# Ledger of designs, part 2: VH-VL binders against Calcium homeostasis endoplasmic reticulum protein (CHERP)

Target 1, 141 residues: Calcium homeostasis endoplasmic reticulum protein (CHERP), of Homo sapiens (Human) (q8iwx8r149to289)
Amino acid sequence: ETQLDMNEFDNLLQPIIDTCTKDAISAGKNWMFSNAKSPPHCELMAGHLRNRITADGAHFELRLHLIYLINDVLHHCQRKQARELLAALQKVVVPIYCTSFLAVEEDKQQKIARLLQLWEKNGYFDDSIIQQLQSPALGLG

## First folded at step 6 (VH-VL; from z1 with light chain S30N)

Design z24
Fold by ESMFold2, look of step 8:
Structure z24 (fold): chain C 141 residues (1-141), chain A 121 residues (1-121), chain B 106 residues (1-106)
Amino acid sequence: as target 1 above (141 residues)
Amino acid sequence: EVQLVQSGAEVKKPGESLRISCKGSGYTFTSYYMHWVRQAPGQGLEWMGGINPSGGSTGYNQKFKGRVTISADKSISTAYLQWSSLKASDTAMYYCARDFWSGYEDYFDYWGQGTLVTVSS
Amino acid sequence: AIQLTQSPSSLSASVGDRVTITCSATESVNYMHWYLQKPGQSPQLLIYDASNRATGVPDRFSGSGSGTDFTLKISRVEAEDVGVYYCQQYDDYPLTFGQGTKVEIK
């Protein structure tokens, strides 16, 4: 019913995965805002990111770099009051974060945990979601 | 060691053109945005604009848009700030600053020594 | 544009004093930074993202705050801490600085 050019999205995601430059992140974010036309469009984009990040065999760099994209989108959603895209990301952030956190050891966990500290300070998520993110095994259970 | 070395002080008259430079060394120049920050005598800091040296994309403070041009020559690791027609109100210290991006946040981690531009009759 | 207002505009402190500088924003800021410009020098990064000390910054410097209200503290000021302190937001263009807080040591 709801259609997005997912090939175009994936073409923008690949440079983020590979090199994670500020321009690559910006291009992916801009595409998401340009295509955030309705709640179903937002849910398709968020679900696609969830699927890519939580997939079996996804490497840590893929997960981290796409989480950096999500972080930039969360910031801009808050600034632009893009409630529908924010809500769609809020629905998928727990599996995204918790799967990525639990898949790695302390050094890489620390990189992900720094983002949680930022998300909590900036108020992107309610206390229930933050609590789940702070206890990743319980958040997925 | 990361260094940003700016061109020397300039004394100019209104209506003259000027280009000042900021040469980056000790790092991969194209991996970091570069910004220009102005400080009028006895005043605070004011962001003028920035550039991604990799592709040349720029962002300007609207106050200075059309008044200055920001550019870079990545082959010599140098960023530029340029006026086509200076005004007396352009008298200020001009700093370049490197933008460090951590993956989610930006801040200016290294600054040039400053270029004093004096515009007077 | 996001405007930043610092308080106080200037202060005079003795070595060993506690110093508190505030930065108030006209709208919520997620990415707030602090810089110090010592006399005759370029600015230098002091605190990034409200509370993280830059490399080599002594632990007597601390930052806090979120939303619209941010604070920089010096627990025991030293003579070398003289200069002008600036907050700076990186949430949206144009990037803006506070008007500065001049700290003198007496």
Scores: ipSAE 0.694, ipTM 0.894, lowest interface PAE 1.4, mean pLDDT 93
Fold by OpenDDE, look of step 8:
Structure z24 (fold): chain C 141 residues (1-141), chain A 121 residues (1-121), chain B 106 residues (1-106)
Amino acid sequence: as target 1 above (141 residues)
Amino acid sequence: EVQLVQSGAEVKKPGESLRISCKGSGYTFTSYYMHWVRQAPGQGLEWMGGINPSGGSTGYNQKFKGRVTISADKSISTAYLQWSSLKASDTAMYYCARDFWSGYEDYFDYWGQGTLVTVSS
Amino acid sequence: AIQLTQSPSSLSASVGDRVTITCSATESVNYMHWYLQKPGQSPQLLIYDASNRATGVPDRFSGSGSGTDFTLKISRVEAEDVGVYYCQQYDDYPLTFGQGTKVEIK
């Protein structure tokens, strides 16, 4: 099995973090799907995003922009029935969301919470996951 | 104030080439995708394609791919739709529409006034 | 491509009437929007993401729905609401519109 080039992934994530353009998000998404060749690869990518987003000292824009990427990937997973990548993201979405949500003030929490609303509406995750996301303080417990 | 101003009505013959324009103002032109939507006489709206004026990347409805070219000149905040060879069936109103992206959703928040293109022998 | 079918294709209402327009998709849609094209004018955004009124849109307009079924409602239709309403999906390319619903006032 071919190893993922995580440096290449980071190189795509950086423009997303810095500029948060639609094209940057799309490029990151496309790379993820191009490399979602096995469950381990999916988990590796998802885990990497988790690590970047939940890292101590990560600024809000980094977290938000990468969650935008995740949102786009989730949408695409649903459209293309990419169950493996979706499953991988489901395993990491709780710490990603809860950490990001609890790290900021109310005005910024609203931006994160909007994504939860979308995820609920769009049915990306199991009910148990949604329940954890709805209680961020408990989600990290 | 955001404005999209399109070029004037066109009367053409089959086989002729044509380029119509859409000029954006009141906003950062390169920060928003621009789309083209056509409306045949008495018909509904049909998405033709779009462009990112920043990099020039384009997307097309397969129905129109190869028949039209979407481009942009960011120096003058203008998007273009062009045909190399018009057909009678190209007779329609053509709208440009600005794409608002929130980070997770897109919609057309501003529209041009439309350019009527009439193609007849 | 995702096909969107609106119902009805046309309707005639009296001022003050409640109007309901539906949009059905061939597959589940996450991002549905509504536009109004008044006579002789360009389309204008009315509702985005199923239920959010665009800036300047009166509260008599409301949107709802999820999955494959979406609804636009006008609680008290006014003369200025005359035009053709379009649903539009932004889930996948090509972007597609419903065939439109023509609303007239008696």
Scores: ipSAE 0.862, ipTM 0.942, lowest interface PAE 0.6, mean pLDDT 96
Fold by ESMFold2, look of step 7:
Structure z24 (fold): chain C 141 residues (1-141), chain A 121 residues (1-121), chain B 106 residues (1-106)
Amino acid sequence: as target 1 above (141 residues)
Amino acid sequence: EVQLVQSGAEVKKPGESLRISCKGSGYTFTSYYMHWVRQAPGQGLEWMGGINPSGGSTGYNQKFKGRVTISADKSISTAYLQWSSLKASDTAMYYCARDFWSGYEDYFDYWGQGTLVTVSS
Amino acid sequence: AIQLTQSPSSLSASVGDRVTITCSATESVNYMHWYLQKPGQSPQLLIYDASNRATGVPDRFSGSGSGTDFTLKISRVEAEDVGVYYCQQYDDYPLTFGQGTKVEIK
């Protein structure tokens, strides 16, 4: 009942991972909105992104570029009042951000941390989630 | 050093066609969107549209859609703004602007010098 | 389309004055930027994402705000700060600018 074509999703994710163009991000985002039919569908998409990003073998560029996709989706969820997709992303953002932050050295950590500043300003997450993101080792506990 | 160099000023009559250009140098042209911004005499800035030079995809302000064509020739790193039939109301300064995209934020980081287009009967 | 209204439309300041310019949006804006167009020049980026100074912009310029209300401040205006200041949103197409705030130095 809650099946999604994950091969199609991955085909859209690959250009984002490889080259991360604005058009590739937009295609992935549009697919997610077109397939956000119910809360379980939203949770499947968000969980898939979490699984890809938090995988032990995921390299930094994959993690960063898919986080950029998530950022674009958060923005459009807020603009379109897509509450169910936003809620699904809110459930997975802590492991996504904290795993990615802790997996790299200071220079790359600062690149990821700039997104947290943006997310706080834009009001995508409540204070509890923001506090976990600000303390990544505690956020994974 | 990034530079956007626009074609020279134009004086035209209503009904004439026109294409103005913006040549980008000092960077990889196909890696950045290019936008056109209009400024009528003594007035503010108005976004007209933009193009991804890599694949040629465009986005237009609805106000100008059907009135102008935005295109690019990536082999010579040049973006174009074109009218098929000018009106007196097209009299304005036209700027090209490069879209810097960090992966999540966009802003216009470099601007051309402007092309003054004067359309009078 | 997201409409942006700046206040004031113009102002006259003395060197050393504090200047405050506001930008109000008809909808919440996540990506608000400020540009300065000096007399006879092209616009130049001043502030991006509400509060971040562009490269080479003096620290007397600061931006703040979120949601629908944004502010640009000049702590001590200098003669070179003359020009028209524009806010601009990049949340959704069509991209829009505020109507501009003309700052003159007397």
Scores: ipSAE 0.722, ipTM 0.899, lowest interface PAE 1.3, mean pLDDT 93
Fold by OpenDDE, look of step 6:
Structure z24 (fold): chain C 141 residues (1-141), chain A 121 residues (1-121), chain B 106 residues (1-106)
Amino acid sequence: as target 1 above (141 residues)
Amino acid sequence: EVQLVQSGAEVKKPGESLRISCKGSGYTFTSYYMHWVRQAPGQGLEWMGGINPSGGSTGYNQKFKGRVTISADKSISTAYLQWSSLKASDTAMYYCARDFWSGYEDYFDYWGQGTLVTVSS
Amino acid sequence: AIQLTQSPSSLSASVGDRVTITCSATESVNYMHWYLQKPGQSPQLLIYDASNRATGVPDRFSGSGSGTDFTLKISRVEAEDVGVYYCQQYDDYPLTFGQGTKVEIK
């Protein structure tokens, strides 16, 4: 099994963080799917996103833009039935969402909350996860 | 105010080439994808393809791929749809439509007035 | 490609009537939008993401639905609402529209 190049991943994440363009998001998504060859790889990618997003020094735009990437990946997972990557993201979505939500004021919280609405509407996660996302203060334990 | 202004009506013969245009104003042209939508006489709407004016990347409906070319000149905020060889079946109204992207969803929030292309022998 | 089928294909209503248009997809759709094309005009965005009214759209218009079934409702149709309504999915390429629903006023 080939080792993932996480530096390459970070190089793709940076444009997403800085510019948040559709092309940047698409490039990140495509890389993730190209490297989603095993459950460990999926978990490595998901874990990396979690670590970047939940880092203490992470600013709101970094978190939001990477969550947009996650949203796009979730959508694509659903359409392509990419179960392993979806499962990996399900394991990290709660700390990602809750940390991002709690770190900002109300107007920015609304932007994060919009993603929850979409995720719930589109059925990306089971009820247990959704319930945790709906209560961010409790979601972090 | 956001406006998409398209070039005028065209009357052509089969085999002729044609390029129609869509000029965007009132917004940052390179920040939004532009799409082309066809409407044959008395028919519904059909997506043909789109372009990112910033980098020039394009996507096509397979139905039209190879028959049309979508391009853009960002220096004049203009998108183009062109044929190298028109067919009678290309007779239709052609709309450009701006793609609004919210970070998670896309929709066509503004449309051009349409360009009528008539191809007949 | 995701196919969208609208119902009805056409309807005639009186001013003040309630109008309901449905859109059925061949597979689940996360991003469904509605457009109105008035006679002799370009299409215009009416509803985005199933239930959100576009700017300037009167509150008599409402959208709902999820999965494969979506609905557009006009609570009290007015003469200016005449035209062809289209649903459109932005889940996957190629982007596709419903066949349209023509709304006329008696």
Scores: ipSAE 0.820, ipTM 0.933, lowest interface PAE 0.6, mean pLDDT 96

## First folded at step 8 (VH-VL; from z24 with light chain Y90W)

Design z37
Fold by ESMFold2, look of step 8:
Structure z37 (fold): chain C 141 residues (1-141), chain A 121 residues (1-121), chain B 106 residues (1-106)
Amino acid sequence: as target 1 above (141 residues)
Amino acid sequence: EVQLVQSGAEVKKPGESLRISCKGSGYTFTSYYMHWVRQAPGQGLEWMGGINPSGGSTGYNQKFKGRVTISADKSISTAYLQWSSLKASDTAMYYCARDFWSGYEDYFDYWGQGTLVTVSS
Amino acid sequence: AIQLTQSPSSLSASVGDRVTITCSATESVNYMHWYLQKPGQSPQLLIYDASNRATGVPDRFSGSGSGTDFTLKISRVEAEDVGVYYCQQWDDYPLTFGQGTKVEIK
């Protein structure tokens, strides 16, 4: 049975949402790696992030700061060869990015788009996913 | 304008203690990590460690762990690098450098002018 | 630790020359930066994330690369470009620099 302490996860996410310090990001990332025990565990964590970020009432800072967490996790997945967690994030990145991009105006869109440039350079996603991220309305379907 | 101003050059003998300083101004000191980088005469740059001034947490290059102490006094926006017992091999220029973090990337955006520490008998 | 090796270790160029400096890493690097230390000065940020110029850096400087191989280019070197160029990674601790490339202008 796949069990995760989502209250503990949310307690680590809140400082990221509120102040987004480097220490807060690191704590959230470390929790995710410590709990990445199986593909279903990874999918629960990734799905939870998707749900928080794509919620209708989510404000921009919540979305941006949790995307920064995802960026740090993607980097460390690549370094640690954490294939299952990477795959789980790849399944949710399109709705996460595209919803966040479409919800705001140009100046905030540019902050999100700069991460796409980095993700493309670092090779976290295949060309199909990158193309969807580059065309946000199509990415949501 | 952001400035990092370091304490003046030091001439010491082996076995002596020393604390050098780096005062940050023109920004919120506790919002940025501060790092120390050494450069031995005629040599390249070598990362020593860093500190989060907000809570005082530190990280060290293992090469220097136990040999130096990194600390900060946020009330005066100052970071410190300290030796309890200097060696001749500690002769170097020491730089403080501010860690700019954008939310996804770090780099050293501002550097102090350097503090030359000479240790000889 | 991620080791960075620069090539060449030194070079001498005439004003107007193209200068190319390489940095090779022992592991893939996602966050590679370049610094310039002019004679008698502190290092200063030149390029961040492989290819982005820092504020005030002239267009003649460009960076490229990904994975383990990175390049810094000066399209037309000028007298003020003298100094030692360092690549530096922020992928993993300890942070490491390349050994430096000394550029002299004739």
Scores: ipSAE 0.747, ipTM 0.908, lowest interface PAE 1.1, mean pLDDT 94
Fold by OpenDDE, look of step 9:
Structure z37 (fold): chain C 141 residues (1-141), chain A 121 residues (1-121), chain B 106 residues (1-106)
Amino acid sequence: as target 1 above (141 residues)
Amino acid sequence: EVQLVQSGAEVKKPGESLRISCKGSGYTFTSYYMHWVRQAPGQGLEWMGGINPSGGSTGYNQKFKGRVTISADKSISTAYLQWSSLKASDTAMYYCARDFWSGYEDYFDYWGQGTLVTVSS
Amino acid sequence: AIQLTQSPSSLSASVGDRVTITCSATESVNYMHWYLQKPGQSPQLLIYDASNRATGVPDRFSGSGSGTDFTLKISRVEAEDVGVYYCQQWDDYPLTFGQGTKVEIK
């Protein structure tokens, strides 16, 4: 199996982090779907996003913008019935959300909480995951 | 104040070419996608396509792909919709609409006043 | 393409009446919006993301729904509410509108 080029992934993530444009998000999303050829690849991508977002010192905009990417990917997964990538993201969404939420003040927490509302409304995750996201302090264990 | 101002009404014959315009003001033109939506007489709204004025990337409704061209001149904050060969069925009101993107959702928050295009022999 | 069907296609109400418009999608939709086109005017955003009123929209307008079924309600219709209402999905391309619901005042 061909190894993923994670440098290429990072090169796509950087514009998302810096500018957060629709085109940047779309490019990242398209790359992820183009490389979602196996469950291990899906998990590698999801794990990479988790690592970048939850890294110590990651600033709020980095976390928020990459969560926007995740949101777009989740939506696309639902539309295209990409279950493997969706499953991979489900495994990492709790630490991603909880870390990001707890790292900032209330005004910024609201921006992140908006994503949870969307995810609940759109039914991207199992109820057990949603319950964990609703209690960020407990979600990190 | 955000404004989308479209070019004036057009009366054309089948086979003629046409380009109509939509000028945006009151905002950063290159920061928002611009879309075109048509409305045939007495009919509903139909999405035709959109453009990112920053890079010029376009997306089309397959129904109109190949028949119309969407473009933009960011130097004058203007988007265009053009036909190389008009048909009678192209008779409609054409609206440009700004695409607001929040990071997780899109909707048309501002619309032009519309350009009436009449195509008849 | 995702097809949106509105009901009813037209209605006539008296000032002060409650008006309900529904929009049904051929498949589940996450991002549904509503627009109003008043007579002789361009469409204008009314509700975004199913239930959020756009800036300047009176609180007599409300939106609800999820999945394939969405609803727009006017609690007390006024003369200025006359026009054609459209639902619109932004889940997939091509973007699509409902066929419209014409609201008239008796």
Scores: ipSAE 0.845, ipTM 0.941, lowest interface PAE 0.6, mean pLDDT 96

